# Miniprotein binders against b1l550: the designs that were tried, part 217

Target 1, 279 residues: b1l550
Amino acid sequence: MRLPEELLERARDIHSEAPSHRIKLDRVGSFGLKVPVEFKGFLLLAEADVWVSLPEGRRGVDLSRQVEAIYELSNPPKDPFSLCREAAISLLEKLNYADSSGVSIRFDAPLQDGESLKYYGVEISSIASDEIINKIRVEILGMTACPCTAELIRAYKSSEIAATHTQRSLGILEVSTKAEHPDPDKLASIIERAMSSPLRTYTKRPDEGGLVIRSLSNARLAEDVVREMIHLFLEEFGHLPEDTHILAAVRSMESVHMHDIYAERSFSLDEIRKEISSH
Short names: E, the ipSAE of ESMFold2; O, the ipSAE of OpenDDE; V2, 0.75 times the mean of E and O plus 0.25 times the DockQ between their complexes.

## First folded at step 21 (miniprotein)

Design lj39 (at its last look DockQ between E and O 0.85; V2 from the best seeds 0.65)
Fold by OpenDDE base, look of step 21:
Structure lj39 (fold): chain B 279 residues (1-279), chain A 95 residues (1-95)
Amino acid sequence: as target 1 above (279 residues)
Amino acid sequence: SPEYRKLLLEAFKLIREAMKLLREGNPEEALRLLEKAFELAQRAFELALDDPFTRLALWLMAQIRELQAEAYKKLGDKERAKELKEEARELEEEL
């Protein structure tokens, strides 16, 4: 029911009132919105979070205006990078009491896998204030083979390719930068190349065997995978600003244990360059 | 499929035009465009081969039903507006 306009005009604007406690809030918004996007020619339904800061003198945020801001920009569907940046800016313009805004967009990105599609997880974010910070998180599953067990079996049975246990591992790259969002397909490729082998949605028996052999021939600890991810990232994205922040991580779903193995490194480009140059 | 994408992009265009007409106080013409948009979205749904594409089509169908409900409300047909809003809710529950 639209309340009669006359009743709306008489209704106390609760959101513009002074709060009982004058405290600034960092993030107030709507989470889990559904928004259409176009990603590399695919039309997808993504999830979005939108928020702004709330000054100490204002009781609440105009949530309807936040939702309108992102939906106005979502038709026609556009790339999620532009949508994220433009929506963050639009939020500050529409909600002039906010000193900061943010948008996050999440979806499963399609990746060609032979004649089929596989998917990897993407979260794209932009935070606007006096500056714009762009963030991207990529998650993709791969396969790792344990080098420790391989060495034990090699010692017992002299073989060039030793049997070992294999497991699925989740690789994670998160990048925060004042530059444009890095290409998520390139980030996904870095993760896959850092692992023992990629996963496939569909394999013929010869192809399946090839993946296993590759994994066994390229056995890596979770720690090795993280270091390789960092190395490959520096080769591809070393041109980003020095204040760019990176999280590289791996969660290995160990097949011989009931728990996962986790390894990570957080760093700035400046920090990691100094570290590598010192050796 | 290329056809799926074409259908949805045309539906999105019709929705933008219908929303403009609703703002301009022309709900009757808006309804004509929304009916066409719904047909296109439904055809796209039928062509969808996997869950991500099915979900987008269903979401768009729900959005069209909500806009139709708004148009009928402006025309004073509260019963039809209520029916369409319920249909929109049912479609959203499938997401």
Scores: ipSAE 0.489, ipTM 0.815, lowest interface PAE 0.8, mean pLDDT 88
Fold by ESMFold2, look of step 21:
Structure lj39 (fold): chain B 279 residues (1-279), chain A 95 residues (1-95)
Amino acid sequence: as target 1 above (279 residues)
Amino acid sequence: SPEYRKLLLEAFKLIREAMKLLREGNPEEALRLLEKAFELAQRAFELALDDPFTRLALWLMAQIRELQAEAYKKLGDKERAKELKEEARELEEEL
């Protein structure tokens, strides 16, 4: 049932009032919005969150303006990095009582895998205030082969047997920086190259054998996958601002164990350079 | 595929034009554009090879049904508007 419009003139504007408890809120927003994006020529459906800070003197957020800020910019579809940054700026302009805003956009990014596509997870964010901070998280599955078991089998009396257990491993890179978001394909490539082998969507039996043999040649502990991710990241992205923060992690679904192995390291570029130069 | 992309970009264009017509008080012409947009999104759905592309086409079909419902409500056809809004909801549940 629609109420008469004349009532709007008499009703209080609840959102603009002061609250009973004057407490600032860090993030008030609309989460789980569906948004079209164009990523490297692919049209994709992404999921977005939008938010602003809410000062102690304001009771509520204008939700319509929040949603408007991103949907106005989403047709025609555009690249998700531009959408993310522009929407964060628009939020701060439309909701002038806020001292900060944020937008996150999540999608599965396609990668060419022979004749087919495979996908990896991407989440980007832009947080706007007096400055803009950009964050990106990439997650991609790869394959790891255990070097400890490989060494035990090699040392067995035959010494000519080459085998070990292999498993799926999830690699993670997160980057927070004042610079532009790093290219997610390059981050995904770093993760895959750090592992024993990439996962394939489809292989034939002779190719499966080759994949396993390559994995045995690149057997790595989860800890060493993380170290290799960091090494490769520094080679490609060491030019980013010194206060850029990185998290590198691996979660390995160990095939001969009942539980997962997890390794991670977080650092700023300044910190890791000092650490490396001290050896 | 190139055809999938072409169909969806045309559908997005028709949606932009239809939304403008709705704001200008011309729901009849908006409905004509939305009918065409829905056909294009349906063809894109049929061409989609992977779930991510299927999801976008399906979502767009749902958005078009919501806009059609808005247009019929402005024309005073409350029964058709309700039917289309229900269809939009069913399409979104398949996402």
Scores: ipSAE 0.681, ipTM 0.901, lowest interface PAE 1.1, mean pLDDT 87
ESMFold2 (binder alone), look of step 21: mean pLDDT 88; pTM 0.886

Design lj4 (at its last fold request DockQ between E and O 0.70; V2 from the best seeds 0.68)
Fold by ESMFold2, fold request of step 22:
Structure lj4 (fold): chain B 279 residues (1-279), chain A 96 residues (1-96)
Amino acid sequence: as target 1 above (279 residues)
Amino acid sequence: MSEEYRKLLLEAFKLIREAMKLLREGNPEEALRLLEKAFELAQRAFELAEDDPFTRLALWLMAQIRELQAEAYKKLGDKERAKELKEEARELEEEL
């Protein structure tokens, strides 16, 4: 219509103006975009964030160009790692005033669980500038069993029952590296193997007993789970660049306590190697 | 995710790519024909969806197709139909 066109002709291009305060910004973007991806043969709806840096002399970001950078690459659906990296590069090309860009893609990754699927959280990122830094965060639920309670019950002289309380625990591995993103299924496997037992989507009566027995046989403190995650990570991914940064964490949702228990360690590969080799 | 679900959605995505090209080339009538078929495929995939993630993707795709249909009708000058389709797209996205 004539009125909308007339208004656009008269309107200032606010984004290209100089700002009142010439202060650069590190991240200006569109967050919570929905994008399709293909992950290991599954078609999934992911959530994406896109951003660029903004120099001190530019007032705003061209948001439509920013959104185009990822949507133009999302059909046909492709693997989220390629989409993430390619969109980050496309952002710098489309928004040439920026000295860095970033893309994050989040989805629930399917994992085969007997006859059904279970899901774990994945967030991947690629941050592009003069180099590309790749980040991946994996979160997966499992079961932990308290070794303190198990020991108290074992010490009970008249008891033949092996028992302790069990709880759901959220395991977290986060990796930041100049190499390719680690395979999220391998990270999820490391987390599950570090716990007392995996959490199942469907459990029959016999399988319920098996899960509890495995948890009792592998009782671990949250601290021990984090240590085991680090051990298993180093075995599988110790070949990554030495400046690779890792965070390993567990949040236990205590079944008999009023609050969550949390344990965490962050490190670079060169740091942890020096620490371990000194013992 | 079933093999049929995957086939339906991939064909729907392909039809959407073709329709978007036709819209850019100024052929909204042909684009609408492809988009109607794409919507049928996405709706069939929605009916086959076994888990919430597959339901959500199919539903989101149906909403995107309605948005593109609205764009096509706007290019044809049918502003009332475009408004109806855009409202349907919003309703579909609210279910996400």
Scores: ipSAE 0.770, ipTM 0.930, lowest interface PAE 0.8, mean pLDDT 85
Fold by OpenDDE base, look of step 21:
Structure lj4 (fold): chain B 279 residues (1-279), chain A 96 residues (1-96)
Amino acid sequence: as target 1 above (279 residues)
Amino acid sequence: MSEEYRKLLLEAFKLIREAMKLLREGNPEEALRLLEKAFELAQRAFELAEDDPFTRLALWLMAQIRELQAEAYKKLGDKERAKELKEEARELEEEL
C-alpha cells in the first residue's frame, strides 16, 4: 500500500516533538548493524552499534541519520579504530541536539597460527563528548592446567611432570583510555602468555603432546592467570595515561566441574601502580 | 585472504560508490552497468573465499548490490524486476 503523498506533507515530525515525560536518555541508537571493515589487511564483515544521547525536550532520535553516518564512512572499508572515532564525531555533528555519541564494532579478528588462521573476539568502541574515550575488549581462548591436582598426583606418584586436568579458559582484557586503542593482537598475546598454553587450530600428534607437556609445566589457577595478565599488561602498556581503566578476567570452563570458575580485577593504571609499589 | 579476493572486493566497493553517485544524479542506466560489474566481482570473491568470515563479506556485498539494482530498476519504472532483485537480496542476507 503506497501512502498518499499528501499524508507525508501533513505528517508531524514525531522525533522533534516534546516527549510526554521530559527525561534525558543516555543512549539511543541502532544496534546490530552490519558494516565492512579492513583489519590488518583483512576485509571483514563486522557488527556495529551506533548511538547518541537524547535531550529531555526531544521525543526521539533520527535513527536513519545515524545509520547513514556510519555507512558513509564504511565505503571504502577502513580500519575499525578510525571508523569508530570518525563515526562518533560525525554523529555529534549530524545530530546537533546530542551531547554525546558512541560507536561499537565487533568482529572475530584473524590471527595467524602457523599455516592456518585462528580467531579471537574483538570489540572496539569510541565515545565522543567534550573528549573522546576509546575502548577495546579482547577475548581469546587458551588452556589452563590445575596446579592443585598436580600436587596431589605428585604426592601420590613420584613423577617429574605430574599429570593434572586441563581445560579451556576464556581470557578477557578490556581497556578504556583517552589514548589510541591498544593493539588487540598484543592484548591477545598477553592473554595467551598468561595461560598455561595457547590453543591451536590444528595439531599433529607430536605438537599436541608438546602443548600438553607445556601446560603441565605451567600449571596455573584462574587467579594466577589474571595476575599474570595484569603483570604482562603493565610491562607492555604501562605507557598509557594513568586514568586508563582496565578489566582483566578469566573464565575457566572446568573439566572436572559442571560450573565455570571466574576471576577478575578492575583497576586504573594509577591504582594498580600504587598497589604494587606498596608491597 | 588472497590478494585476488581483496582486489576484487575493493574494486566492487569502488563501483558501488560510483553507482550510488549516478543514482543520485538521476542516471540509473549507467548505475546498473556498474552494479552488474560489481556483482560479478563480488561473486568471484565469494568463490575464492577460503573461510567463513570472507564468505560472509562477499555474500553481504552481493546482497547490497542487488538492493541497489532494485532501486535503479524502480527509478526506471520496472517494478517487476525491482521486486525480483529485492527477493534475491533477501535470500543472500539469509545465508549470513
Scores: ipSAE 0.628, ipTM 0.867, lowest interface PAE 0.7, mean pLDDT 90
ESMFold2, look of step 21: ipSAE 0.737; ipTM 0.920
ESMFold2 (binder alone), look of step 21: mean pLDDT 86; pTM 0.859
ESMFold2, fold request of step 22: ipSAE 0.738, 0.761; ipTM 0.919, 0.927
ESMFold2 (binder alone), fold request of step 22: mean pLDDT 86, 86, 86; pTM 0.851, 0.856, 0.855
OpenDDE base, fold request of step 22: ipSAE 0.568, 0.571, 0.571; ipTM 0.850, 0.851, 0.852

Design lj40 (at its last look DockQ between E and O 0.81; V2 from the best seeds 0.64)
Fold by OpenDDE base, look of step 21:
Order: sequence, then C-alpha cells, then structure tokens
Structure lj40 (fold): chain B 279 residues (1-279), chain A 95 residues (1-95)
Amino acid sequence: as target 1 above (279 residues)
Amino acid sequence: SPEYRKLLLEAFKLIREAMKLLREGNPEEALRLLEKAFELAQRAFELAWDDPFTRLALWLMAQIRELQAEAYKKLGDKERAKELKEEARELEEEL
C-alpha cells in the first residue's frame, strides 16, 4: 500500500518540526541499502549506508532524499570510489540543513587466484563537510605459522625447517585520508605478503605442499605480521599526506587455542615516520 | 562473463529510459522498455545463477517488477500492480 500522499506530506512536516530536545545528531540515515557497483569489470551488488548530520533545530532527516541521492548515481553502475565520493557530496547538496554527510559501501572484492577467484572484504567510505575524507578498509585471510613452536621442534629434531602449527589469520588495513582512496588490491597484497603465506581457493597436492613449506619458512607472530604490514605500507603508500591515518591489525584464529590472538597499531604517517627515525 | 555484463548494462540503460518516461507521464512506453529490461536481466541470471557475484541480476529483476507495478498503477490497473509488487517481493527474498 502506498501511503496516501497526505501521509507523506505529514511526514515531511514532522521532520521539519522543532524537536522536543534541541540536540544535534552526528549521523542519521539509511543503513543496509543494496546498490550496484562496477569493480574491475565485475558488476556487483554492494551494501551501502548513507547518512547526514541533523541540526538541533530539526526533528528528522528526509530519508527519501538520501536514498534517491545514491540510487541516481548508481545507474549506470560505476566504480564504488566515485560513487562514494559523489554520493557524499550530493547528500550535502540535497539536504542543505546538514553540515556533514557520509557514505559507506561494502562488498567482497574478487581477486584472481590462478584459474579461480578468491575474495577479500572491502569497505569504502567518504565523509563530506568542509573537506572530504576518504576511508578504505580491506580485510583478507592469510595463513600464519607459529615461530615459537617451530623453535621448540627445531631444538628437538635439529631440522632446518621445523614443523609448527598453522592457522588462518585475518589481516586488516584501514586508511583514512584527504587523498583519493588507496588501491584495495595493493592493500590486500600488502596483507598477504606480510603473512606467512596466502590462502588459495584451489591447490593441487604439490602446490599445497609448497604453500605449507613456504609458511613454515616464514613463521611469524601476529605482532610480526602487523609490523611487516606497516613496513610494506610505508614503502607503497609513503606518498600519502602526513595526516593520513592508518589502522593495521591481525586477528589470528589460533589452531591450538579456543581464542583468537589480536594485534593492532593505529597511527598517522607523520607519527610513524618520527617513531622509525628515532631508532 | 562478458555476456552477463553486457546484458545487465543494457538492462540498466532501458531502466533509466523507462524511469524518464514514467516521470514524463508515459507509462505505456515505459512498460515496453521494462519488459525488455526484465528479459535481459533474466537471461543474465540464467547464465550465472550459481555465481555468488551475480546476485545483481536477481536484484535488477526485482527492481524492474517494482517499476512495472508503478507504471500499471498510473494506468489504473491496480490488480496487475499488486501482482507485480508481490513478484518483486518474492525476488527480493532470494537475495
């Protein structure tokens, strides 16, 4: 049932009323929208969140205009980076009472894995105000091998390559910058290279053996992985603005424990450069 | 597949044109375009129904049914509009 036009008009009136309590809200919007995007030649259905700030003198946000703003920009499907930025700007233009807007787009990014595809998680965001801040979060699974257990077994068997337990680990890079969104494939590659080995969708037995041997040869603590991620990030993205903020994290799904191991570092590019230069 | 992408992009084009026609008060011509768009989206879905990255075709089919329902409502056919809206809901539940 379409709500009678009269009810829609009344809803508009209610949103424009003064609230009972004059309090500004930071984020009001629609979450979990489905939007089409084009990513690396794939047409994907992504999830999107759209929001604006609400001034203290306004009771509610015009939610229909928010949804319209992103869908107008989504046909034809475009890259999620442009969609995110353009939608954030469009929200401020359409909702002139807002001093800030935001868009977040989430999807699984296809990644070539030999003749097959694997995926990594991507969340792209843009926040518009007097400035535009672009944020990207990349999550990809890899494999870690424990160096501590390896050393214990090495001491016992005197083997160059010691057996150790291995586990899946989730690597996370989150970047917030005034520049354009960093390339998510590059971020995913940094995470995989920082791990003991990447995961594969399909392996033949010889290839599987090689992957395990590589992992054992590159045994790393979760802490080592995070430090390596930071190092590799600085090499690839050191050209970003100094006020760029980074979160590097790893969640290791430990095979010998019922709990996960987690390590992270949050930093600005300026901060971490000063830290490294002081040693 | 390249064919999948081509079919969907053509469907998106037809949907944009249909939406314009609906705004201009031409629901009959809009319906003709939406029917073609649905056929394209359906063909795309059939090509890749088991691919987790191809849910877009199913979503597009649902959106087309909603637009068709709106067009029939403008034409005064409330019964057909209700049927198409239910079909849209059923497609959305599969997403």
Scores: ipSAE 0.432, ipTM 0.790, lowest interface PAE 1.0, mean pLDDT 87
Fold by ESMFold2, look of step 21:
Structure lj40 (fold): chain B 279 residues (1-279), chain A 95 residues (1-95)
Amino acid sequence: as target 1 above (279 residues)
Amino acid sequence: SPEYRKLLLEAFKLIREAMKLLREGNPEEALRLLEKAFELAQRAFELAWDDPFTRLALWLMAQIRELQAEAYKKLGDKERAKELKEEARELEEEL
């Protein structure tokens, strides 16, 4: 049953009251909203989270105003970078009591793969206060080939058998920066190039053979995939501010094992440059 | 598909106009726009060539049914509003 609108006049405004415990909250908002976006010419249904800070003297946040802020900006559909930034700014304007706001938008990004599309995961965020911090996370599946098994097989019959186990591996790059978001397609490319071979949506037998041959010639440990991701990232994005923070990771779904292998490194640009230059 | 994109962008435009009409107290004209918007979204759904494009079209069809329900409620036709909210729920279950 829908309650009568007249009750709104009688009810206390619970949100504007002081709480019994005066503790500031960092993120209060609406999570899992569905919003349309336009990414590189594709219209997509994305999932969004919106939030603001809540000062110690305010009991609750106006959740309906948060939802309104992003929906008002989502038609006509626009690129998710603009939507994040504009919605975060709008939240601060609409919710005057907040000293910070944030918006995240996540979707599966289409990537041309021959005549087909493949998809990779993207999460884009903008966090606004006295400055704006832009975050992006990209996840893409690729193929890895084990170099240890390849060497054992080579030693068994010399170069007569070029083989090893291959598996799907999930590569991850996260970037947090005061600059504009890096292009997610470039991040995805870095991840795929760091792996033994890309994963294709459709292969004919000659193409499938080519993927296997490429993976064998480029066999890598998960640890070395992460190192290669970092190397390639620095080549393309080393110009970003020195306090830019990056996480590079791989989760390998090992084909001959019951469990995953995981490797990760986080760093700032300043930190990693000093580390590399010390050798 | 260029036709898929064209259909959806026009549907989004009609939705924007219909929402404005609803705020201005003109639900009858809003319903005319929403009926056309739904037809465009249905055609886009039929043209969808992969799961993400099917999902967007279905979501938009559900949003249009919710707006139609709101419009009929403003006209006092509570039975039609209930029917349209039920249809919106059914469309959302396919997502």
Scores: ipSAE 0.744, ipTM 0.925, lowest interface PAE 0.9, mean pLDDT 87
ESMFold2 (binder alone), look of step 21: mean pLDDT 88; pTM 0.883

Design lj41 (at its last look DockQ between E and O 0.76; V2 from the best seeds 0.65)
Fold by OpenDDE base, look of step 21:
Structure lj41 (fold): chain B 279 residues (1-279), chain A 95 residues (1-95)
Amino acid sequence: as target 1 above (279 residues)
Amino acid sequence: SPEYRKLLLEAFKLIREAMKLLREGNPEEALRLLEKAFELAQRAFELAEEDPFTRLALWLMAQIRELQAEAYKKLGDKERAKELKEEARELEEEL
C-alpha cells in the first residue's frame, strides 16, 4: 500500500529532524528489494540492497528516494554491473546529505552446461564516495577428492588411480577493486579449474565415470584448492590495480565427517606478489 | 527462449510508456498499455521453463497490476483499484 503523499511528507519532516544523539551512521537503507537485470542475454529477477550514510545532524534517511533511484535505472533491465555503479552514483545525487552510498545485487548466474543450465551465486556491489569501489563475490560448487585417503589406499593396493572419498566443495572468490568488476564467468572458471572436478547438472553414466576418474587423478586438499585458485587468479587478473583486495576460500562438505573443512586467504595483489617473489 | 525475452522487453517498454502517461494525467491511455503489457507478461510466464524465468514474469505481472490499481484510483474507481491491488499481492506471494 503506497502511503498517501501527505503521510510521506510528514515522514520526511521527521527524517530531517535533529537526532537525540548526534552520531553518524555508515549504512542506512532498504535490503531485499527485487529488481530485474539482464545478465549475458538472460533476464533475471535479482535481490538488491541499497544504502547511504547518514550524517550526525539528520534523524533518518529518505528510504523511498533510495528505492526510486534503483527502480528508475532498472527499466529497461540492464547489466547488473552498470546498474550497481549508476545506482550508487544516483543515490549520492538524490540524497545530498550522504557522503557515501552503496548498492549490492545478488542472483544465481546461469551457466551453460551442455544442453542444460547450471547456476552459480553472484553478488555484485559498488560503493560510491569520493571514489568508486567495485566488489564482486562468486560462489560455485565443485568436487574435491581427498589425497590423504588416496595415498593410504594406493599404499595398500598399488594402483595408479586410488579410490578415495569425494565431497562437494563450495569455492569462493571475492574481489574488491577500483577497476571495473571482474568477469564472474572467469572467476567461476578459476574456481572450477582449481577443484578436482566440476559438478554437472545431468550426467550420463559414461560421463559420470569420467568425472569421477578426473577427480581421483586430481586429488586436492581444501588448502591446495585455495592455493590453486590464487595462482589461477594471478594469471588471469594480475593486471588489476595493486591495491585490489581478494578473498579466496573453500568450504568442503566432508563426506566422512559431520563438520565442514574451511580454508581461506585474504590479500592485496601487492602483498601476494611480494610473498610469491620471496620464494 | 528468444520469444520469452522479446515478450518481456516489450512489456517493460509498455510499462515505461504507461508510467509516463500516468504522470502526464492520462490514466485511460495508461490502462490500455498496461493491459497489453500484462498479456505479454502472462505469455512469457507460460513459456518459462525454469524457476528464475517464472519468477521474473510473475513479478512483472504483479508490478503491472499495481500500476493498473494506481490508474483506476486516479479515475475514481476505488473498488477496481482494490481488486487489482489484491491480485498484485497474490502474485507476489507466489515469488
Scores: ipSAE 0.556, ipTM 0.842, lowest interface PAE 0.8, mean pLDDT 89
Fold by ESMFold2, look of step 21:
Structure lj41 (fold): chain B 279 residues (1-279), chain A 95 residues (1-95)
Amino acid sequence: as target 1 above (279 residues)
Amino acid sequence: SPEYRKLLLEAFKLIREAMKLLREGNPEEALRLLEKAFELAQRAFELAEEDPFTRLALWLMAQIRELQAEAYKKLGDKERAKELKEEARELEEEL
């Protein structure tokens, strides 16, 4: 063996090799990238994940090309939906061995709340292959009032006492569709309207009283919040393709308990319509 | 605010121009633009009143320091490049 030849043989190009186990991978990528976006006039720093599929015969992905695909499109900042879709398409073009690609972008969306801003969570995705599937998840806090405790208090001293425990509840809507992403503000509105009352950033004493009175007048089980979210979603987004998939959920941070309660329903539009029409 | 937005959009524009100059082998002119871009991002950072806007300005300052480091490396000043990469890392840690 000659020493210089041994060095050349040891200098392997690792990602161009075949893997020891020839197994296709569904998602190989870079996660937690910081990317600028413009959402409804606000310039924001979002967090992004990018990925591609990896065929069985390829050991690794050119990670620099993955991050290049999204960063090339991020200056000037643009709306996150366009960035998400265009980056997913660019990934397939740059990494032509992949059968599919995906991009997720998440940020806290500002929402005007009187004289100040409040924020809710948004995560969008676009998954590209022979078709494009768009996903959006919205999370927003609201207020719920327990109807079971309200009924117990009513029975204790007569209906003159309108009281129950109130708590913060996190509402979740997640939509996967072949159509364009639903407007996250509309999804947030659906969640807030399904709850007993919205949360406000700042209220003065009379306004705080009004929020509490509203929540007491609209006491709801977590299960009924989920049902109402579905009802309101169908009213506004029932036009989406029939194979659109939805998850509606509530996590209630019960003020008198050490633990949270959770309620959830997932469905396709076709599925839920058949369910409703059968009753 | 409108001023915050204006400062950041101009900083993004200068960054695009500086990146082109770096690809074309003009690191000295790129540095001139990046110094101006950093001043604009820093002013935007000082104007930011809430965490989401503070985070974007801070991140952009870090990105500019990384590009400055790349420019100095092309000029052969590896010590200055190292200092700027460390500053970028410190800015990223504030996120």
Scores: ipSAE 0.682, ipTM 0.898, lowest interface PAE 1.2, mean pLDDT 87
ESMFold2 (binder alone), look of step 21: mean pLDDT 88; pTM 0.884

Design lj42 (at its last look DockQ between E and O 0.88; V2 from the best seeds 0.70)
Fold by ESMFold2, look of step 21:
Structure lj42 (fold): chain B 279 residues (1-279), chain A 95 residues (1-95)
Amino acid sequence: as target 1 above (279 residues)
Amino acid sequence: SPEYRKLLLEAFKLIREAMKLLREGNPEEALRLLEKAFELAQRAFELAEDDPFTRLALWLMSQIRQLQAEAYKKLGDKERAKELKEEARELEEEL
């Protein structure tokens, strides 16, 4: 049953009242909104979260104005980076009691893979206050080959036999910066190049052999993959502001173990440069 | 595909025009545009090759049905508006 709209004229504005407990909230918003975006010529349905801070003296947030802030900017569809940044700014303008706002947009980014598409995960954020901080997280699957098992098999058999176990590994790069968001395709490329071999959406027997051979010739520990990701990231993005923060990680779904293997390093650009320069 | 993209961009354009007509109090003209937009989105849905493209087309079809329901509500046809809101919910459930 829908209530008459005339009641809106008589009802208290609950949101503008003081709450019973005067406690500031850091994130109040709408999560899981569906929004269209245009990424590299592809029209995609993304999922967005929008939020603002809520001061201790205000009981609630006007959720309809939050949703308006992003949907007003979503047609015609635009690139997700512009949508993210512009919506975050619009939230502060529309909800002027907030001292910060945030927008996250996530989607599966298509990447050409022969005649097919493969996909990798992208989540971008813009958090607006007295400045704007941009964050991007990229996740992509690749293949890793174990160098320890490869060496044991080589030592047990003549060098005529090259073999080891291989597994799917999830590579992660996360970047937080005051600069514009890094290109997610470049981040995905860094992750794939750091691994033993990429995964393909469709592989025939000769191509499968090539992927396995590439994996064996480029066998790496999860730790080595993370180190290589950092090295490649610094080559491509070392120009970003010194306080840019990065997380590089790998989660390997080990074929011979009950548990995943995980390796991670977080750093700022100024921190990692000092570390490298000390060697 | 290029045809998928062309169909959806035209549907988005028709939706923008229909939304303006609804704000200006012209739901009859908005409905004509929305029926065309739905046909385009439905064709894009049939062309979609992968789940992400299928999901966008379905979502847009649902959004168009919601706008059609709004237009019929402004015309006083509450029965048709209710039917269209129900259809919009069914389309969203397929996501």
Scores: ipSAE 0.694, ipTM 0.907, lowest interface PAE 1.1, mean pLDDT 86
Fold by OpenDDE base, look of step 21:
Structure lj42 (fold): chain B 279 residues (1-279), chain A 95 residues (1-95)
Amino acid sequence: as target 1 above (279 residues)
Amino acid sequence: SPEYRKLLLEAFKLIREAMKLLREGNPEEALRLLEKAFELAQRAFELAEDDPFTRLALWLMSQIRQLQAEAYKKLGDKERAKELKEEARELEEEL
């Protein structure tokens, strides 16, 4: 039943009213929007969150304007980095009562794996206020081989390549910076290189054997993987601003236990440089 | 595929033009463009090799049906508008 247009004209603008409690809100918006993006030549459907701050004197946010802001920028589809930044800025322009805005875009990024595609998780965000902060989170699965079990078996059988258990491990890199978003493929590459071996969508038996042998030759603890991720990150992205914040993490889905192993380090570039230089 | 991308980009272009025509009060011409856009999106759907690409094509088809429903509503054809809105919903449920 469509309410008569006459009722809409008589209705109070509830969103512009003073709230019962004068409290500022940090984030008010629409979450789980579907938006098209173009990522490295691929047209994809992404999930997006859009939000703004709400001043203490305003009851609600005009949510329709938020949705319009991102959809106007989404046709034609564009790269998610530009979409995040431009939408965040547009939100502040359209919602002039807000002092901050944010956009987050999530999708599975295609990565060429021989003749097939594999995917890794990406979340790209921008937060706008007096400055723009860009955030990117990359998640990709790899394989780890346990060095502890390898050492035990080596000691027992005196083999050059010791058998060990292997497991899937999720590597995570999250970067927040005032610079441009780091390249997610480079971040994914860092994670894969930090693990014992990458995962492949399809392997022939000889290729599978080679992958396993590689993993056994590069047996690493979850802690080793995180440290290696940090090391490789500094080599590739050490040029970013010193106030750039990084989270490096690994979740290993242990094959011999019912629980996962988790390791992480959160740091700024300035902090980690000082730490490494002190040794 | 390159063909998939081409088809969708052309569909997106037609949608932008149709939306402009709708704002200008020309729903008949908008419908002609939207019909072409739907055909392109449907062809893209048929060419989609993987789930992410299939989903985008389906989403676009749904968006086109919604715009067609709006155009028919402006023309006073409420029945056709309702049918197209239902088709849009069905396509969206497949996402």
Scores: ipSAE 0.589, ipTM 0.852, lowest interface PAE 0.8, mean pLDDT 90
ESMFold2 (binder alone), look of step 21: mean pLDDT 87; pTM 0.881

